# VHH binders against Bark storage protein B (BSP): the designs that were tried, part 2

Target 1, 288 residues: Bark storage protein B (BSP), of Populus deltoides (Eastern poplar) (Eastern cottonwood) (q09117)
Amino acid sequence: AHLRLGLVFTSDNNERALQDSGLYSPDSEDSSVDIAGRRFHSGTLNGSSIVYVKTGSHSVNMATTLQILLARFSIHGVIYFGNAGSLDKKTMVPGDVSVPQAVAFTGVCNWKKFRSEKGKLVFGDFNYPENGENLLGTVEYEKIKMFSPSEAPKEVFWLPITKSWYNAATEALKDMKLRKCYSDECLPGEPKVVFGSKSSTSDFYVRNKAYGDFLNDNFDAKTADTTSASVALTSLSNEKLFVVFQGVSNVAGETSSNSRVSYLASYNAFLAATKFINSIPTPRLACE

## First folded at step 1 (VHH)

Design a08 (framework vhh_7aqx_2)
Fold by ESMFold2-Fast, scan of step 1:
Structure a08 (fold): chain B 288 residues (1-288), chain A 124 residues (1-124)
Amino acid sequence: as target 1 above (288 residues)
Amino acid sequence: QVQLQESGGGLVQAGGSLRLSCTTSGLTFSSYAFSWFRQAPGEEREFVGAISWSGGETDYADSVKGRFTISRDNAKNTFYLQMNSLKTEDTAVYYCAAQEYWTGSLRDAEFDYWGQGTQVTVSS
């Protein structure tokens, strides 16, 4: 049987990068199927057999869509590309591509009682009065349970990218030339691929500098998104190879008024994913 | 099924005007912010203009400020791009786009739905 690579991303902007590349060719027969309101496309990407799907943003949409992909198609492994915010502009800036070594959910928490005597949280009045105590109390980050066919359920925080595919990506993408300009908008520096970082996933956008600094300082997380940890958890739970490519579209806490830079980030992540896909052997029967 | 359909494109002489329309179906129109993009032959897609869900905020690319105006008509589930003082450099396929969540900036690249495009050709 012929195995395919699963290519997943969240948004129309990510799909536009794929379409604008001109590298995708649909199969002549059965080139798409709709499942649970999501369209799965079967074809080739620069000669490599893939199934791609636009999942929608946030962790549940990604996990649900990816599980459908893995249950309904013969998938060798999963390649994700998408956008992320930088949590450390000394490490990476808009236009760069992050290839993380591990990802974690940072949105799964126990919210502790104020002062440990009495729980009191009232929506709409966080930290009020403004000159008072921090009434929100403390949050405690939780591990997530991971289920798989071969092992008893276990609790994990950091979800590691498949080592062989992470290493293959490092080799394939060294010295890679990324896109610097979109129309009249150009990045101030040469965009680059950054390897070995850790990434934070939550179902909220990290646009607050203090929280971004907290994630960098306390978790050594260099990027934040809404999907990468759900890609990791779902892939690991199905014992599938996977790798993540994140195009940096903004810096946490800085104003981003530039849709062209976000498109460049999506396009650069797509270019990195494509070069990786072209670097690995096409899955097929040994005797073919 | 959600659809965005452009209309109003065509051939026009430099200095002339066109009004593009984007008709929408299958979405709650009043909950969406809308944008126009264009792509000239051999060039990348570029932002043209945007209007917020309330209609209270608009944004334009520097190249079209003062010449183009975006507007919306919630009763008709349609939004528009009024293009005045057209230049040959405005020749492009024009695309409409919709996003459900306003992110504090109308220039954010995350869009939920796109139209198929309408050709605008400006002759000298």
Scores: ipSAE 0.000, ipTM 0.092, lowest interface PAE 22.5, mean pLDDT 82

Design a09 (framework vhh_7aqx_2)
Fold by ESMFold2-Fast, scan of step 1:
Structure a09 (fold): chain B 288 residues (1-288), chain A 124 residues (1-124)
Amino acid sequence: as target 1 above (288 residues)
Amino acid sequence: QVQLQESGGGLVQAGGSLRLSCTTSGFTFSEYAFSWFRQAPGEEREFVGAISRSGGSTDYADSVKGRFTISRDNAKNTFYLQMNSLKTEDTAVYYCAAGPEIWDYTYEHSYDYWGQGTQVTVSS
């Protein structure tokens, strides 16, 4: 079986960054396969054998697509690149790339009834946080159950990135130059790779500064996205190596990203992923 | 120094076809991505189509998708825009553009080098 690296991402901007690089070369005899409406591309990225797929956004699209990838192809490990929002402007700003050490689902919750009294919450009958009380009630974050072939099922909140690949990424990207400018357009600061942060995944976008501050203050989460924890859970459940590269496209609670900043974030995340891929040994043929 | 020169423009009847060429010199052609833009009288310059360094990906404006095809020939240091099923609305000056780093293919400042433009006129 020929072992390949799995390269996964969610959006058209991510795919465009890969395509614009000119570094991808399809295999002549196995260029693409369509499975469940998803197109899997077999080829080389700057000389390394890969299968890449655009998954679509949010946890279910990522998990479903990644499981198909791992079940239908001989994959050594999973590299994810994509976009994320910063939860801490002092740590990361648009254009930066985050390499998290752990990720968690922060969208799996037990949402308790307001005031714990018998009744029904009706839309339009709440005012969080204005007018003196939190009518939305209390949110209790939950651990998720992780299944794997070699371990009894366990409940986890933080999902760790593969230690060996996280360490390899920190070494490979330590002195990496990211894109700040093209022509006369520039980011306000010099973009950088940030290591060792924790990341928050939910199926809603964190557009609210108060909630972003809450995640930073209470979980020490520095980025928020809709996919990284799905990459982690699916990879860990299959006992596969994985690593995550997040291009920062916005700051939670600030004006939404423009298309150029989002593309630059995608491109910087792609550059980081590519440099990591070039740094690891060629995948070897597996032996049973 | 670096030069981009368009050719192949002219007058064509609606429903017809035309092929534009952009011949380049002064840089390593294989290291650049290329695009076509157009500008009609009294309007802003708009993106038409783009091709990546490898030639493996292309992008088009919605108004030309399915009708126009961009391609490149590294041996000739030339890239092309094949225009089929031309409409009177396609009448414009067409510009070729090149850049080694592309932020966004539709963003003019992504391109370091530009041609002088070639007129395409589609008669009714």
Scores: ipSAE 0.000, ipTM 0.113, lowest interface PAE 18.1, mean pLDDT 83

Design a10 (framework vhh_7aqx_2)
Fold by ESMFold2-Fast, scan of step 1:
Order: C-alpha cells, then sequence, then structure tokens
Structure a10 (fold): chain B 288 residues (1-288), chain A 124 residues (1-124)
C-alpha cells in the first residue's frame, strides 16, 4: 500500500473550493469508499496522491472521521483546510489564511460554583421552556489528556502543529498571492497568509466580541473554529504529521456576511493547502 | 427587510407527493444558502434539508434522504422542497430558513431568518 496525504475539511463550501479548482482527479478504479456513512475519495491533487473526506463540523465529527481515515488508509500525514473566525481585526480579516503554530481546546472547563459574586449573566430573551438567570460563576480552562503509542499519557493544553510541516508551510507560503475576487465582488484589501498564530477550538461558535477579545488577550488566540484542535489531538495521538490552514470567513462579534466572502476564504485556504502539498516530498514506501 | 414565505402545504395521502416553495425578499438571493426545518406537534424543530448558495451541494436528514429533494431557482428568488413517498411521520409545520453560515447547517441556532411555516398533513 503506498502512502497518501489525508486531506480533511468540514463543509460543502470547502468541498466546492476543491472541485471548482479543477486540480483534483479521482483514481480510475476504487475512487471512493463509504465507511460509517462517510465518503472517502481517493485520487490526485495537482499530481499528489491523496485521500480526502468531508467530516462535518464540531470536534467529535472531525475526530471520528479522521480516526477512520488513519485506521483504514495508509496516510503519511494530515492536511486540514477550513474556515475560521478572526479574533483580531488588526491581525487578520476575511479572505486571509491563518497557519497556526499551535491549537487548543477552549471548551473544556471546570465550572466553579456561583457564590453571590461577579459572574452573573442575564440574557434578554431565553428560547428555552423557562426564563431564568444564567449563573456562570468562574470558568476554569482545563488541559486535556493525550494518549499515544510511544509515550505515557500526558496533560496538554496547547497542541503543537508538526514542527517540520509548520516550517515547510512557512517557507512554501511566504509571500503567497491569494484570490482577492470572486466574479465582480472583491475583498477590500489584499488577502494574506498569517503565520505563527494560535487557534481556539470549541463546540460552540465564538460570535461574541467580548469572549473573542478575552481569547485574544488571555490565550493569544487569533482565530476560532470548531475542529482544528480535534485534527491536532487525533493526529498527535496517532503520531502522524499534520498542518492546519484556516480561511478567515468572519470576525467574532459580526454575525452577517456575504456567502461569496465565505467561499473566497474556503478557496484561499484550499490554495494554501495545495501549495503546501506541492512543496513537500512525495510520500513513498521505504523500498521505492 | 429580510422576509421568507412558505407555500404549497396541505393535506396529502400517504405515498403521495407535495412540493413546498419558499419565496424570499430583502436580500441578494444568489449569495445565501437555504434550509428547510420541520416541527411536529409537541416536538422540537428538526432539520430536513439544505442547499448551498451555488446549488452545487445539498444535505438531508437521514429520515428524508432519498425521498425529499431541495432545489433553488435564482431567477425567481425561490427555493423548493420536493417531497415524495410521504409517510404519516412527515406530518409537521415546515419552515424555510436563511443561513449566513455553511458549517452547522443542521443546527437551528445557525439560522437568523425564518418563514412563518406551512402545515403539511399526511393521512394514512
Amino acid sequence: as target 1 above (288 residues)
Amino acid sequence: QVQLQESGGGLVQAGGSLRLSCTTSGFTFDDYAFSWFRQAPGEEREFVGAISWSGGSTDYADSVKGRFTISRDNAKNTFYLQMNSLKTEDTAVYYCAKSDYFEGWVSEDAYDYWGQGTQVTVSS
């Protein structure tokens, strides 16, 4: 079995960017396999052998799909591309691509008792059967336990991107030109690749500006998504190389955007992933 | 300003077909993804199907996959739900919805704008 690169993403917009590029060619035989309701596609991306799969959003869908990919296919390493929200307008805006150096789960918490102190939340309208107070108390962020074949289990907060692949991405995408326009709609500025940031993953969307500012100020996180830390944890647990490319589709605190800007973000993340894939040595068996 | 309006609901026999329409106004139709949800009496609102802004991608709840088809007509600012092989369990109020996000299409919370709903009743 020859090694392939695993290409993973969550959404139909991400898949459309891949298909619209015209760079993917399915294998002539056995070009797809359905496993646990998920379709895995085998082919080439601009000449490089890959398996790609659309995982669905949120941490469990990504982790489950990626583990199936790694268990059922001979995968050299994992390339993720997808969308993320910016937590800092001064660092990156919609259309830009973030290449983080580390990602963390920010949705794993100890929720301390409310003791009649600051920490009370009051929402205007509740959409649940009864109205009431939201008593959030003090939220303490937790490290997660990481298992791997060659090391004792350990507690980790920041999940580092594979150093060699992060460095390769930095060199390959240096001064990369991204797509600015889709038809006659153009981004207001020149989109750019941003390196060295940290990213936040949770199973809720960070659309609240105050919370986004908190993540930026206290964790130095520049982007938020629902999947990148699951890519990291699953890849590290399997001792697989991985790298993450995030197309910025929105800014935390801004709720509405044109779907073409979201598509441009997906497309630019795809372009970055493809340029990286073209820059690394073709995965080969030791005897080739 | 943003408005969505369902039509085409009604009473239909089990095994029959029905086509729902959602007519929209107050935004650029071609730029957005759309979804259908339904709510049976006493139940929570559940996802039925979604279509991307380009029409190139669709998604469906497992309970309706293979029986229902979502489509869009950009010239009419309208999108549709073609319902075939209807079952009594499909009886519900059907809502059309507009989303600014493609990730999380199945989540009711991802949708900011909804229609008023149209009743579909499937008799045995």
Scores: ipSAE 0.000, ipTM 0.137, lowest interface PAE 17.2, mean pLDDT 82

Design a11 (framework vhh_7aqx_2)
Fold by ESMFold2-Fast, scan of step 1:
Structure a11 (fold): chain B 288 residues (1-288), chain A 124 residues (1-124)
Amino acid sequence: as target 1 above (288 residues)
Amino acid sequence: QVQLQESGGGLVQAGGSLRLSCTTSGLTFSDYAFSWFRQAPGEEREFVGAISTSGGSTDYADSVKGRFTISRDNAKNTFYLQMNSLKTEDTAVYYCAAVYDSWGYRAPQDYDYWGQGTQVTVSS
């Protein structure tokens, strides 16, 4: 018997990229099963055994779906692919794929009364920019409490990607060619894989340039999404290997009107995830 | 056991400079972000400055910005607070603190490990 790799993503666009690739084959028994309104698909991706599921967006949908996957299936490790916004045009632009080294929740906060508490992490530039004060109060970012079977509970902010899988991804994806065009629409430059950046997760979209700049300047975060830290926390809590591939679909603070660029970002993230999956040897169940 | 130890405190006249050091043991230095806090007599412990895990980002309290500089030396497992243009109101016990692979914290309760503190006295 062998363990499968869990492949998770949030949206119909991500699923369409998987389907359009033609690389997925369901098991001969058609092992699709519905659990809590979510459909889990067992099959092979370019020859590698996987279970994939579309989770829905935002932190709770991802965490809930991923925990079901890990509790109900024999999963060796978790591969996430999806979309993210760039927080720094100098490092990555739409079409690129980010492989972060660490992710954090930046939407879990202690929101304090105006003048009751002050800190550097003040969100309020767009309300009242004078002296950088937030007249709605101060926002302090909070650690997340992480539980696991083999370790005492602890509070963490940065959730590290599995070192061995991060290194394997770096090696597998070096010199990888990504897709530049979808139909008649092409990216202005050659898309590339960017390694080693940090990513921020919140349950709101970072469309505000000042806040995006704040995350880049103060957290050294280069991408923002609504799910990656949920993948990390849930995987780490279950002591499972995991890795994250983010297709850049927009730049924080800039209106994206182009659904084809968004699809291309999804497709490139999928290509990166697939190349990584094909680089991992088939895991086997331990004999006890 | 993890240990953080401050050094470099002492008595200095207003307008002078001091450099504090915090030497760490029992942890993988490159995995931690570091901060300095201070506590004046009769007051709560307050944030002074921080440096990120990568060393690429620094943060300072408004009261010390432009006068104090935090830095780290991964080869020596040590981080520093360079204090310039010292004022009498800078008199306090200075504490070093470490937090695992995290950034953006200014509250003392967010830190994993603490030093014992070093006294800095600025005379007029």
Scores: ipSAE 0.000, ipTM 0.110, lowest interface PAE 20.0, mean pLDDT 83

Design a12 (framework vhh_7aqx_2)
Fold by ESMFold2-Fast, scan of step 1:
Structure a12 (fold): chain B 288 residues (1-288), chain A 123 residues (1-123)
Amino acid sequence: as target 1 above (288 residues)
Amino acid sequence: QVQLQESGGGLVQAGGSLRLSCTTSGFTFSSYAFSWFRQAPGEEREFVGAISYSGGSTDYADSVKGRFTISRDNAKNTFYLQMNSLKTEDTAVYYCAAREWSPYYGSDEYDYWGQGTQVTVSS
């Protein structure tokens, strides 16, 4: 039997990019399977056999959906495309596509006692008569325990993208032309693919410039999202090949992007993922 | 076309009172937290006070606590800063600011800003 590639993404805009492309062809009129409220679609993307699924945002939705995909389907490897915020506008801006070399959870923390006697943590919406007392501490970033079939559990912070697939992506996407305009709205510059960066994943959106700058300065992270490290951890735990494509939809600390820029980011990430998918050989099991 | 517009500033004697208003348009008022910041010439913007999106929580800088009160009126898409027992140190341009759901003390964390209104407290 022929192994398929798993194509995962989080949002309706990501799915619209796939649908608007006209490149997806279902295997049949009813080639979707619903599992735990998630719809898995079997078909071809520009001739390559895939299963795709919309996972929903944030780490748990991604991890749960991806584990279902890997447990219920014969998947050679995982391709993620989605949106991310830039943490460094000198390296990437809205419309660009980031292909990170490593991702980490930066939202898993040990919250420690504050240096002063008091800080601020407000409970005003919770019908608390004692509201006004506050506690603000410091945080330590935690390593994640990774489980896999072939080795003992280990503590990891940086989760590396599969080296062979990262290298294949850099080769396939060099000099790639991305979409600059959506209808009458155009990006101010030529969008580009940026390779080799590190990415930050948390279950909160990094819209705070000071925190974004902190992640860039201290972790050398260039993008932030809510899902990429979940893709990495789940794939590595299942010993599956994987790669991540992030369409930049905003810059941390600036106003949220309009819907057209967000769609362009989704579409460009989809174009990069499709170019990669069409460039890699998918192993076929021998048939007698 | 999001707009925040301050009003109610002016000249007042030390010990006096002023009420600042910030009228808003172009977004869902009830989903936003609101804050007041102030800036004296040559200084950075300083946090003054904040109110949560539900109105159930307020907070103030230590320098104004007990003298200033922040409030909101969802029906009018307007929020206020009642300033009592004014001191000469309160002289500054006052800015209203909006942030979705939760306020923050850092001025760089706000989505929308008014243009500012001058408050001058004479001795």
Scores: ipSAE 0.000, ipTM 0.107, lowest interface PAE 19.3, mean pLDDT 83

Design a13 (framework vhh_7aqx_2)
Fold by ESMFold2-Fast, scan of step 1:
Structure a13 (fold): chain B 288 residues (1-288), chain A 122 residues (1-122)
Amino acid sequence: as target 1 above (288 residues)
Amino acid sequence: QVQLQESGGGLVQAGGSLRLSCTTSGFTFSNYAFSWFRQAPGEEREFVGAISWSGGSTDYADSVKGRFTISRDNAKNTFYLQMNSLKTEDTAVYYCAADSTIYEWLGSYDYWGQGTQVTVSS
């Protein structure tokens, strides 16, 4: 069996970006396999051998699908592309692509009794200047335990992207031009690739400006999604190379993303992932 | 007004060919993916083929693979279904549909034509 790249994404928009590119060619008329209700497609993307799968959103769907991929297929490494919200308009806006250097779960928390202690996040009425008591208490962000074949289990918060692949991505994409317009609607500025940011993953959408600001201010997180930390944890646990490309589809606290901008973000993330895939050496083929 | 109108249906003998057209108006053609469906009497509507908004990807039902080809002409705001090697089992009312890839957050808007009869005989 020869090694392939695993290409994972969550949504129908992400899959349509892949299909709309015309760059994917299936290995044969019957080159897909259904496992646990998920369809894994074997083929080539612009000449590179891949297996791709649509995972569904949220951490569990990504983790379970990716573990199936890694357990059932000969995968050299994992490329994720998808959508994310910006937590800082100064660094990135809709249409941009984020290539984070590290990702973390910001939805794995210990929810405790209210404390007046400085530095604790307190839930309740923070977006409104109200008198009254906050009944929800405090949230403490937890490290997660990571298991792997070659190391003792350890507690980690930031999950680093594979250094070699992160570096390859920065070189391959440094001057990349992204798509600005979708037919009759154009982004107000030139979209760009942003490198070196940190990203937050939770199983809820960050649509609240105060919470988005909190994540930026306290974690230096520039994007939020429901998926990237699951890609990181699962890949690291299996000691697989991985990289993440996030198309920015909205800004936390602003109106819901325009559907055209959301598709454009998906497409730009796909373009970035494809350019990266084209830039790395062909995985070694055992049968060559 | 969004409008999809099929044409090119009719009677054809087994082994023959027929080309269906779907002309569209009321939206920006290049923003949409397009599909063909068919429905035989007493049967459920079934998928026949689809073409992506860019034209770079096509998909077909197993029953028509190798015989039918979907294509689009953005300059004419029209997309087509070329049907070759027709079988009596291909007899059905054929519907064209437009799927807006730009409405993913809400779900796709499915615009449908009125249908065109294809009858394959003898």
Scores: ipSAE 0.000, ipTM 0.118, lowest interface PAE 19.1, mean pLDDT 82

Design a14 (framework vhh_7aqx_2)
Fold by ESMFold2-Fast, scan of step 1:
Structure a14 (fold): chain B 288 residues (1-288), chain A 125 residues (1-125)
Amino acid sequence: as target 1 above (288 residues)
Amino acid sequence: QVQLQESGGGLVQAGGSLRLSCTTSGFTFSDYGFSWFRQAPGEEREFVGAISGSGDYTDYADSVKGRFTISRDNAKNTFYLQMNSLKTEDTAVYYCAAGSLTREEYLSAHEYDYWGQGTQVTVSS
């Protein structure tokens, strides 16, 4: 058994970035495996041994696909790349890559009962963050239960990225040049890698400015996506190393980026993930 | 401007008790959670104890659990560390810290917004 890195992403744009790079080489003509309608590809990415899979969007597709990957393949750790929306244009803008230090589910909520006598929604208790205010009326954010082999189940809100891999990513990507143009469309500024932010995951897209501002102001979340916390929870539950690279494709509540900017975001996230993968030592098997 | 100021440090004999205070200014006291950290000579800064913004949740390092108690007084903008059954191993500079934190964040020194300058506690045999 040969240890590989698991490379996961959700969308056709992410897959197209991988394909357009020309950096992937399959191990053989017959090095893909279909499991539960998902295709897992074994090969090398710029010389590093990987298994990659397109998972589909949203938390359940990611969790189920990633669990299959970890159960059926000898995976040292998980690298996710994908797209996200910026919640703070002072921190990051389309084309940038976010490397978060922690991610959380912000779509797991208790919606308090409407008070019928007044026809008015009542403000619920604010549980997450403990010292923040919930300005969305009757919505309470909930912790999720995390299971792992080595400790009792616990309730968690913030899911930390693996410290050693987060640190390795900050070192490997410190002065990285990202792609600025796709065809005749160019980003207005030089795209950059942003480290240390917190990220919000829900099974709905954050396209409402007021909600995006709420997430930034109350959770200090700088990006929003539909997937990263599912990567984190599944990896942590399996006690696997993981890291997340988010290409910023839009700013929540502003005019959506066109398809070329979305592709640039995917491509820049892919470049960051690839540089990280090529920077870490070849995984070794544990002694038998 | 935000300020945190420790007081109550000093010399105490093993088995004795000492109460540290951290007086705060420049922010709304009730909006913040508070913690104590300590640093012994030649060692890294380590977590000692925490109290949440509501005051409903407290946590302690295993080495001090059952001996130390953290508390807060919102009317005085002050929080405390009551240290009982002191051991020579408790000798360190003690720092108070404040932050707008979840329960998961308070164990990490880098999550805190504001710090005091430290107060020396020396426990003699």
Scores: ipSAE 0.000, ipTM 0.097, lowest interface PAE 19.6, mean pLDDT 83

